# Designs tried in a protein design chat: VHH binders against o75319. Part 170

Target 1, 181 residues: o75319
Amino acid sequence: GNHIPERWKDYLPVGQRMPGTRFIAFKVPLQKSFEKKLAPEECFSPLDLFNKIREQNEELGLIIDLTYTQRYYKPEDLPETVPYLKIFTVGHQVPDDETIFKFKHAVNGFLKENKDNDKLIGVHCTHGLNRTGYLICRYLIDVEGVRPDDAIELFNRCRGHCLERQNYIEDLQNGPIRKNW
Short names: E, the ipSAE of ESMFold2; O, the ipSAE of OpenDDE; V2, 0.75 times the mean of E and O plus 0.25 times the DockQ between their complexes.

## First folded at step 12 (VHH)

Design L64 (framework vhh_4orz_3)
Fold by ESMFold2-Fast, scan of step 12:
Structure L64 (fold): chain B 181 residues (1-181), chain A 120 residues (1-120)
Amino acid sequence: as target 1 above (181 residues)
Amino acid sequence: EVQLVESGGGLVQAGGSLRLFCAASGFTFDDYSMAWLRQAPGKRREWVALITSGGETDYADSVKDRFTISRDNAKNTVSLQMNSLKPEDTAIYFCARQDWDYPEYGFDYWGQGTQVTVSS
């Protein structure tokens, strides 16, 4: 597949850092082979991602890729200094406990190893919205004790787009807290 | 409410051609990527072809250069032209609407399928 994902152009490339956290959300970067289908101002390559983060005076320390594909870009397209973690996340349905556990483990490990810096955890799915927003909010609710509505509002404001999947919103607001092992 | 209805399947000899049609109703057809998937006996359902709302197309390697997907937004139809058919193309063919938010493998509505049988 070299087609542009549906609605990908409708979303801001990169959100703002979520204050009080180490999270920043963005849509999937697209490798150079996609650029022939994009206007110059629509391009968002892995290089563009790092330039936009730097323009915010932030620095990435980890990328978590939630997409269920490798076709959009390759880990080799990223700087050698930034760890990349793939968590194959099934969309449409609420992420299962195993996926939630993997995400929490990765975040906790990063935070423990990066206590002496202010580097960010970058999280993306295809649009940096529903799977991304769900897992970030789930972490804030379950691990940090943030109230569900506050977590959702914080994500929506910083991403610049609101979570759209009603089943994800419902689970965040009223679903059970998942155990942190 | 949302309905996808396939037609055009049948029996054809190897080397022949078939055209499949999918009639869509109950949603704004123009806003969605549409796909064809197939399932052969004893195998998992596999993706065959996709057409985006903007008309971009994509194909599985097994059908590339033999199959052509197209759409007619005025008629709410998506079609699959299948040329140079092989016995390995024998399967039930499904029309599907792609989930925009999980485009890598998410299809939120499916038709009942149409049987394609390719004899040697």
Scores: ipSAE 0.594, ipTM 0.809, lowest interface PAE 1.1, mean pLDDT 93

Design L65 (framework vhh_4orz_3; at its last look DockQ between E and O 0.39; V2 from the best seeds 0.44)
Fold by ESMFold2, look of step 15:
Structure L65 (fold): chain B 181 residues (1-181), chain A 119 residues (1-119)
Amino acid sequence: as target 1 above (181 residues)
Amino acid sequence: EVQLVESGGGLVQAGGSLRLFCAASGFTFDDYSMAWLRQAPGKRREWVALITSSDETDYADSVKDRFTISRDNAKNTVSLQMNSLKPEDTAIYFCARQDWDYPEGFDYWGQGTQVTVSS
């Protein structure tokens, strides 16, 4: 079915660009078939995503979809000019090293190909919070050398919601730095 | 500590009915989607039915119109009414909690209850 994910309505659709980075986080957009369960102000479709990004005077250059399903929307629901990458990311457990590597590789590839523009990498899981926040922060810590608490604070502020999974937070703060290749 | 305890399994004749129960504790039951899964001998565990925190339901095609999932938030229970049972329904049935932040998976399950349907 087209059931709205639990708590999905409780989260801001789109965060703000994270200053000093190319990241913006959001919750999963829902294709039109989900909207009969939503009030008009609760709707957040793929089109709504792009309108909200444009309202911030930003432009998406890549969407990284971390969900482990294809039921929320299909890549063909996105403008053809925006690359889409699915990284199947298991939740509730800290993402494994292979998943972290795939994310780092995708981000580094984007930065190389987009060094002459200011387009953003949009990252989402279901709520745009725990898996999304973990992988963005892991990148900032391991690749950019950002302090764990600073990465977490930046993500939380720009997303508009705090990371909630304690095992993710603990791993970011006190876990090992992961190899980048 | 999250606990899910299934009951109500047993031996039943084909065409018969059985009702499974799952008692939940250690979490805010009302905030979670709950599910039943099953595992037949030699097969992978498969999803059977799901009920959301707002009582919306969904079913695997193989059990539609025969099984009904329901929940009682006052008792912290989820149940599965199984009608028109077939030998192919023979399995261990597990109660599971959907992870709200990872709805593609389940983060807790019980030990299961055996359902055997004789021909």
Scores: ipSAE 0.618, ipTM 0.825, lowest interface PAE 1.4, mean pLDDT 93
Fold by OpenDDE, look of step 13:
Structure L65 (fold): chain B 181 residues (1-181), chain A 119 residues (1-119)
Amino acid sequence: as target 1 above (181 residues)
Amino acid sequence: EVQLVESGGGLVQAGGSLRLFCAASGFTFDDYSMAWLRQAPGKRREWVALITSSDETDYADSVKDRFTISRDNAKNTVSLQMNSLKPEDTAIYFCARQDWDYPEGFDYWGQGTQVTVSS
């Protein structure tokens, strides 16, 4: 059905680019069929996503969708010029090594192919917070060598919301480095 | 800690009625859609009814017009009024919190309450 995701309205639609990175986080955009259940100011469609990114004087080069369902929007709702990658990621639990690897591989591939531009990697789950934040931070920690607390602080500040799940935070701060290849 | 506790199950004759209750705690109740599921012996767990945070309701075809799901946000409860019960309604009934980021669309269940309908 076209029911609004739980707590979806509570989060800012789009964060800010994370300085020193190509990452930007946002909550899941909802296709047009959801609009009838939203106030105009609550609407956030794929089109709205791109408009908001443009307002920040940025451009998306890749969208990584971490939601576990496909009911929110269709890849066809996105411009053909922006590749779309789905990584089915279960909520609440720390992503497994395979998921982490898939994410890292996608990011590294993008960066390798987009050295000549400054396009962003847009990452979202349902709320664009916990799963999104964990995987971005995991990448910064494991691949870029960023201190865990710095990665978390940077993400939280730029997203406009703080990571909520203690298991994610604990894993980022004290968990092992995950395989990069 | 999220908790869901079902109650109200029992034995009834065909054509009878029961009202199930679910008490929820450990989360912001009014932010979530809630559902009732059931599982009969030897059968798969199936979705029965759902109520959104906006009080929109949906029902499985097998129970439509017989069952009514409702919620009380002040009490953090969800209810299932079951009328015109049939023997095929016999099952363990579970209260569940909806989350589409889980394989079955739900992330928490109660222990369930037994409903038995005799012919």
Scores: ipSAE 0.576, ipTM 0.805, lowest interface PAE 0.9, mean pLDDT 94
Fold by ESMFold2-Fast, scan of step 12:
Structure L65 (fold): chain B 181 residues (1-181), chain A 119 residues (1-119)
Amino acid sequence: as target 1 above (181 residues)
Amino acid sequence: EVQLVESGGGLVQAGGSLRLFCAASGFTFDDYSMAWLRQAPGKRREWVALITSSDETDYADSVKDRFTISRDNAKNTVSLQMNSLKPEDTAIYFCARQDWDYPEGFDYWGQGTQVTVSS
């Protein structure tokens, strides 16, 4: 598919670093084949992603791609120096425990290996909103002990867009804490 | 409440044509990508065609150049024109709404309409 994802243009390309964490969220970058369908100011390629993060005086150390597709861009479109991790995450429903575990494991591993730098973990799904926000907030709640409403508010403010899936919000606020991952 | 209702299925001879229709209700139709999927006896459901809110189209390799998807936003209808039909096209055809936030999946489906292609 070479079509632009629905509503992709409605969302800010890159959020701000979430203070007190190593997370930054963004929408999926689109490889150059999509640019014919976009105005110049709408383009957001993998290269544009790195330029926008650099403009914020930040540096990516890991990209976690939560999309259930390889159509938007390829790992080869990213700088060789930045690790890329694919976690195929089924949307609509709350991510399953295996997916949550994989996300937590990847974040914990990155933090352990990057104690002596300030590099960020970049996380995206298609819009950098629901799957992305859910997994980041789930990590903050379960691993860091952040209150659910505080985690959600922090994500919403830094992403520049509020989580929209009510079932995701409900699970974060009132669902079980999945500890020890 | 979201509803998708298919029509236009039937029995046709190889080389023939059929046009399927899907009537949508209960949502803002023109904001969503719509798709057709099919399921042949004993096989998994497979994607056939997609049309975006901006009228971009995409097709499975097995049907490209034979099938055409279109939409009529005034009537809340998505259609599939099927030409040069083959016995391998025999399946139940489902209309589906693409999930906007998870575009790899579909959040609503119709009941399906049977297409049978005889040799």
Scores: ipSAE 0.769, ipTM 0.879, lowest interface PAE 0.8, mean pLDDT 94
ESMFold2, look of step 13: ipSAE 0.577; ipTM 0.803
ESMFold2 (binder alone), look of step 13: mean pLDDT 85; pTM 0.853
OpenDDE, second read of step 13: ipSAE 0.477; ipTM 0.755
ESMFold2 (binder alone), look of step 15: mean pLDDT 85; pTM 0.851
OpenDDE, look of step 15: ipSAE 0.305; ipTM 0.660

Design L66 (framework vhh_4orz_3)
Fold by OpenDDE, second read of step 13:
Structure L66 (fold): chain B 181 residues (1-181), chain A 119 residues (1-119)
Amino acid sequence: as target 1 above (181 residues)
Amino acid sequence: EVQLVESGGGLVQAGGSLRLFCAASGFTFDDYSMAWLRQAPGKRREWVALITAGGETDYADSVKDRFTISRDNAKNTVSLQMNSLKPEDTAIYFCARQDWDYPEGFDYWGQGTQVTVSS
């Protein structure tokens, strides 16, 4: 079905680029079939995503989709010039080491291949907040050596919403560093 | 603590009707879509009906036009009116809270209520 995700309307569609990084977070765009269930001003499609990114004078170079379902939109709805990566990530629980590694590997690969440009890594889950924020922060902490509180604050400020899940926050602040290989 | 408690199940003859109820507690009920699922012996659990926070409804093809899901936000309840019941409708019926961040799209469900339809 094309049921609107819970609380999806409550979140800003797109955040801001995180200064000093190539990350931008956003909520899941919804394909056209969802529009009949939304007011016009509530609609946020893959096309809208790219328009909003353009309005920020940015360009997406990669989309990492962390949603656990595939019903929201199809990779074919994205421009062919922007690679799409799916990392199935269960909500509410701290991502496992494999998921974390997959995310880090994808980010590192992108950065290695895109040294000559300033394209962004777009990351989203359902709301573009908890799973998204955790993995971005985990990367900043584990790979970039950022202080956990600084990473969290930076993400929250740029996303326009704060991480909500306490287990994610605690793991970021006090949890062990995850292997980068 | 999230709790979902089903009731209303029982034995009914084919062609008969039952009305199931689910009492929800431990969360903001009106913020969530709710569903009924069922599991027959030896079969996988399947969703039957869903009602969004906004009141929109959806049904599995197998129960469309026979079952009706509704909710009462004032009482934190969700109901399933089952008409024209068939033996193949025999199953344990579960009330569930929708969350697409979980496998199968649901994060909580009750203990279930048995529905048996005799031929």
Scores: ipSAE 0.168, ipTM 0.577, lowest interface PAE 1.8, mean pLDDT 93
Fold by ESMFold2-Fast, scan of step 12:
Structure L66 (fold): chain B 181 residues (1-181), chain A 119 residues (1-119)
Amino acid sequence: as target 1 above (181 residues)
Amino acid sequence: EVQLVESGGGLVQAGGSLRLFCAASGFTFDDYSMAWLRQAPGKRREWVALITAGGETDYADSVKDRFTISRDNAKNTVSLQMNSLKPEDTAIYFCARQDWDYPEGFDYWGQGTQVTVSS
């Protein structure tokens, strides 16, 4: 479909780097075919994403796409120099252990291969909010030992929007720590 | 207590038309994208049409130019006008509310209304 996702216009395109981490969160970029349905100031293409990251004096080294669809943009719309990883993540429910494991492995692998630079891991779902915030916070809690409330506060502040799914928040605060590989 | 109730299904001959209705209650109807999906015997549910809160419409290729989705926010109703019906359109048609945060999925469904198209 070529319709604009519900509430997509309500969210900031790109957050800030989460201090002390390599994470930056954003909403899904929309390819050029969506632009006929958007005012110029509402456009957020893959090109716009990279321009906004550069405006913050940051550089993307990896994009992790959590959407359960390919309709929004194609990997070919991204610079060839930036790796793209698709993790089909079912929303509404808390991401399953396999999805969490894949996310952690991708992040750990990136960090190991990028020790000598400061490139960012860009993470998005449709709004860059619930699936995105959950997986980033889950990583910080389970791998980096961050206290759950601190991880959530850091994500909310840097994204500029608060996690809204109560089941996701509850799992982050009170759920089990997932085993690392 | 979100409720979606479909009506308007029936038996029609190929080339005929039907109009389906979905009455919604228990939520702020104006804030949600609404959809029609269908399930034929022995097949998975497939998406047919969607209308956003802002009134933008989208259609599966198989029904494009034959079906028209519309909404009446004053009545909390979404409708599907089905023209030039084919035997392959035979299915149970479901009204669904799109999850706003996970727009790839639907969080509430009606019980469905049967559409049978004879050749």
Scores: ipSAE 0.738, ipTM 0.859, lowest interface PAE 0.9, mean pLDDT 94

Design L67 (framework vhh_4orz_3)
Fold by ESMFold2-Fast, scan of step 12:
Structure L67 (fold): chain B 181 residues (1-181), chain A 119 residues (1-119)
Amino acid sequence: as target 1 above (181 residues)
Amino acid sequence: EVQLVESGGGLVQAGGSLRLFCAASGFTFDDYSMAWLRQAPGKRREWVALITSGGETDYADSVKDRFTISRDNAKNTVSLQMNSLKPEDTAIYFCARQSWDYPEGFDYWGQGTQVTVSS
C-alpha cells in the first residue's frame, strides 16, 4: 500500500524533547517511494527525521515504532545506525499490559545503557499522537511518578498536538498503575 | 450515529460485473478514508480496496485491475465497481470507515452485502 496515511500531513513531523525526560515524539517517517505524492515541504523521510533532530541539537539513541504495519519505512532506510524496536500496537483500545510492559522494559533498558550520555528515545505511531502519547505518559506516570494531568500536558505541549482519544486520556487519569511484574 | 449501508450485491455468473454502493451518514464523510473488505465462508475478513479523503486509491493484489473504488462526496457514497468476477470473489462485502490514527484499523462497518459468483 503506497497511499499517504489519512491526516498525516496535518501533524508536525517532530515535536520537542519532553523536558526532564529522554523522550521525543514524531509522526511516522515515509520512505522515498511516498515522496512522489508529496510537495517538497511535506516530505518527512527517515533522513529528514534525523536532520530535524540534529537541528534541535539532539541525538537519537533508540527508535520505538508502534505502528501495526511495516509499509511506511524499513529499518534499513534509517540514515544513522540506531537501535530500532517494533512494538505492534493495536489502536482504538487502550494498549494491553503486554504492550505496556514491553515499552517499559525497552525504555528502562535504554536508560541503563545510556546513563553516560544524553541520547533520546524517539517514539512514533502513524501520527505520533494517540498510541505514542499514551505509552509515553503511561511510562511517566507508572515509573517516574508524574501526575497524570502533568504528563498529558507535557506531552501535548512538546508534541505540539493534543492527545485526542478520550478512552486513552481517561485510562491515564483514572486507570490503575501497571506495575512491571 | 455513524451509519454505513451497503447495496448492490447479488448473484452473477463468472465473467460478469456488479457495482456495490455504500451510503454513509452521521459524520463528515469528506474527512475519512473509506474501504471495502470481504469475508468468504469460513475465512477471515480481508481488505479489498481503499480510497482516501483526497481520492487516492489502493487495492489488494487479488482484485487489482478488476475492481475500481470511487467516492461521491456530494452524495456521501463510496462505490466498488467489480469487473471480470470469479467464483473466488464470492463473499459478503463490507463497507468500512478507516480510523485516521490507526493505519490498519476500521472503526465503523456496515452490515454487509452478499456477492455470489457462479461458475
Scores: ipSAE 0.647, ipTM 0.819, lowest interface PAE 1.4, mean pLDDT 92

Design L68 (framework vhh_4orz_3)
Fold by ESMFold2-Fast, scan of step 12:
Structure L68 (fold): chain B 181 residues (1-181), chain A 119 residues (1-119)
Amino acid sequence: as target 1 above (181 residues)
Amino acid sequence: EVQLVESGGGLVQAGGSLRLFCAASGFTFDDYSMAWLRQAPGKRREWVALITSGGETDYADSVKDRFTISRDNAKNTVSLQMNSLKPEDTAIYFCARQEWDYPEGFDYWGQGTQVTVSS
């Protein structure tokens, strides 16, 4: 499909680095075939993503793509020097334990291998908000021991948009800690 | 609460036309992309057409230039005009609401309406 995903234009392209972490969240980049449907100021290609990250004096070391589709852009549109990880994440429902485990494992592996640099883990779903915010906050709560409300507030402030899906927020605040690897 | 009800299906000869309707209720219709998907006997459900809240349309390659999706926000309806029908268009046609925060998925579906195209 070449249609612009619903509500995609409503969100800022890239958030800010979450202080005290290696995370940065953004909405999905859209390959050139989508640009005919966008005003110049609305365009956000893979190239635009890397330009905006550099404008913040940051560097990406990993991209985690949580979308349940490959229609928005191809991994080949990214620099070969930046690892790309696809975790097909179903929206609506809270991500399952397997998905949460894959995310935690990828983050832990990146941090272990990147101790000597300050490169960021870029995380996105379609809007860079609900699935993205849930998994980042889940990591901070379960692995880093951050209080749920603090994790959510930090994500909301740095993304520039508040988590919108109530069942995700409720799981983060009151759900069990997933002590999976 | 949320309901999608399809109508307009039937039996037509190859080369004929049908117009399908989907009546939506229980949500703010204007805020959602709506889609039509179909399931032919022995096959997986496949997407055929989508219309965004802003009126942008998209189509599967198999139906491009033959099908037209439209919406009437005042009546909470989405329609699919099907022209130049072929036997391979025979399927149950489903109206679906796209997830607002997960545009790859659909959260509500109608019961479907049967379209049969004879050769």
Scores: ipSAE 0.681, ipTM 0.850, lowest interface PAE 1.3, mean pLDDT 93

Design L69 (framework vhh_4orz_3; at its last look DockQ between E and O 0.05; V2 from the best seeds 0.00; counts 0 for: pae O 11.2 > 2, placed apart)
Fold by OpenDDE, second read of step 13:
Structure L69 (fold): chain B 181 residues (1-181), chain A 119 residues (1-119)
Amino acid sequence: as target 1 above (181 residues)
Amino acid sequence: EVQLVESGGGLVQAGGSLRLFCAASGFTFDDYSMAWLRQAPGKRREWVALITSGGETDYADSVKDRFTISRDNAKNTVSLQMNSLKPEDTAIYFCARQHWDYPEGFDYWGQGTQVTVSS
């Protein structure tokens, strides 16, 4: 249950807020039980997540968890003031229309309910990169009308790592727009 | 603890055959899809063959019609029959468990077994 995800240590824990958006991406935080398998400087817990967000002078208003497991941390490890949403997302294929819709719906709901603040939507998968980047970019492209290359560049720059999966990139650049409702 | 132990590798001449085995433990074996991966010198690790929990199989184009993956749920084993081996098949072969939370789709694999195909 406490196996560290492959290459998890290779990615920055938390990216930067994406300018012009309410998105911030990060890798999956690991609950305390994982610390036994990590050097102190490698540890990244839910508490560490919030500390790092605070260091950026930001505040999380929602966490969207795209991982396909529940073993990394518990919703109870998060502050009660921050809602948690789980969207089980397969790790290697382009998310299906239902997954995309769920993500868009969640984001739109959050924005509707949080017009009076500047709280962020924290999105993560395992590495906070491919699934995370795809869905964020998909939203920017489909809902906000951003050019695909601009969305990808923005995400990559802010996350500090580039989308790696060609099928995701190709779908974002050349794939059809997905329904928003 | 999840464990995967590969065996059966060795040196073989081109055109020859090998059969690899994998012994799995530490998890409900028949609930998972299993795969064989390989990594050649200087190359990235690549999947070779996959077998679902239901017994469906898939193969990389490079090994299709030459390799056959199978499983024995009673013994918690996965096998890879490799026929018509080529020098380009030389690699360390890994038995791997599939998990969709991981970027490459696999979360556990063994130490691997060396397969060397000579010209």
Scores: ipSAE 0.027, ipTM 0.315, lowest interface PAE 5.7, mean pLDDT 92
Fold by ESMFold2, look of step 13:
Structure L69 (fold): chain B 181 residues (1-181), chain A 119 residues (1-119)
Amino acid sequence: as target 1 above (181 residues)
Amino acid sequence: EVQLVESGGGLVQAGGSLRLFCAASGFTFDDYSMAWLRQAPGKRREWVALITSGGETDYADSVKDRFTISRDNAKNTVSLQMNSLKPEDTAIYFCARQHWDYPEGFDYWGQGTQVTVSS
């Protein structure tokens, strides 16, 4: 059903742009049917997402949806023809190499197409934390050469919440550098 | 050592009642949503009922108003009261824990308990 995801209310809706990158992370927006279970101040719809991005003087150029479900909102709920990509990412294990390469390919393609503007890549899973933080940090480490601890600290600070899953943190810190596509 | 152990299954005549129990251990029970799923012979496992950490409940349409999920945080148990049972309720019933970071799925379940409803 349309029950609110556990702990979803406990997370800031949208983080801050990560300086030196084109990333911004957020929790999953919830379509209108969920609002009957939310106080007005708790609502965070697709429209609210775009309003909050504009309040930060930013613009989204791509949304990457990492959830393993379609129940939270549909791409048609986005207020404009903003490019949208779903990469199904299971939350119980470190993402496999195919998923990581798909994410890198999407980011690299975006950066090439958008090198003459300052639009952001919005990335979310359900809470905008563990799966989101892992893939953003994996990209920064593998493609941009950022030190693991620096990538993690930057993500945590800008998201406003720390990565919690230890197997993700351990893989980022001590795991192999993944082959770039 | 997360463990979920179901009990309370058995044979019952149509129209009867049965109460299932799930004993949970090895995790902070109060922090998790818990669910019951069931699997009839030759069919896919299907979701039956869910109770959130805050006590909010949700039910599959086929069991709504007949089944009641509840939890006892002091005893680390989840219960499923099943009333007005029908032959189509015959299945193995599983207690499951919702995944912490992926609420679309469950990360642990027990071995299940058989419920058989005779007509």
Scores: ipSAE 0.233, ipTM 0.624, lowest interface PAE 4.4, mean pLDDT 90
Fold by ESMFold2-Fast, scan of step 12:
Structure L69 (fold): chain B 181 residues (1-181), chain A 119 residues (1-119)
Amino acid sequence: as target 1 above (181 residues)
Amino acid sequence: EVQLVESGGGLVQAGGSLRLFCAASGFTFDDYSMAWLRQAPGKRREWVALITSGGETDYADSVKDRFTISRDNAKNTVSLQMNSLKPEDTAIYFCARQHWDYPEGFDYWGQGTQVTVSS
């Protein structure tokens, strides 16, 4: 598919680093073949992503791609120096415990290997909002001990858009802590 | 309640044309991407065509230049014009609504309409 994903233009390309964490959230970059369908100011390629991160005086050390597709861009479109991890995540439903575990394991591994630098973990789904915000907030709540409301507020502020999926918000606020791994 | 109802299927000879219709109800039609998928005998369901809320269209390589998807927001209808039909286009054709926050997936499907192309 070469069509622009539904609602993709409605969201800011890249948020700000979430203070006190290594997370930065963004919407999916679109490879160059999509640019013919976009105005110049709407373009957000993998190159544009790295330029915008650099403009914030930040550096990416890992990209976690939560989309359930490979049509938007290829890992080969990213600098070879930045690790890429794909976690296929079905939207609309709360991510299952296995998916949550994979995300937590990847984040913990990155943090242990990057103690001597300040590189960021970039996380995206298609819009960089619901699946992305859920998994980042779930990590902050379960691993870092952040209060659910504080995690959600921090994500919303830094992403520049509020989590929209009510079942995700409900699970973050009232659901069990996933602590068994 | 969300409902998608397909019509327009039938038997046609190779080289012929058919137009499929999907009547949508129970949601704000204008806000959603709509798609057609098909399932041929003994094969997996495959995506055929999609039209976004803004009217952008996309097609599988197998149907490109032969099929045209369109929508009529005033009537809550999505249509698929199928030209130059081939025997390999024989399948049940399904209308589907794309998830609003998960563009990789579909959340509602019609029951399908049978298209049979004879040689």
Scores: ipSAE 0.777, ipTM 0.892, lowest interface PAE 1.0, mean pLDDT 94
ESMFold2 (binder alone), look of step 13: mean pLDDT 86; pTM 0.857
OpenDDE, look of step 13: ipSAE 0.000; ipTM 0.245

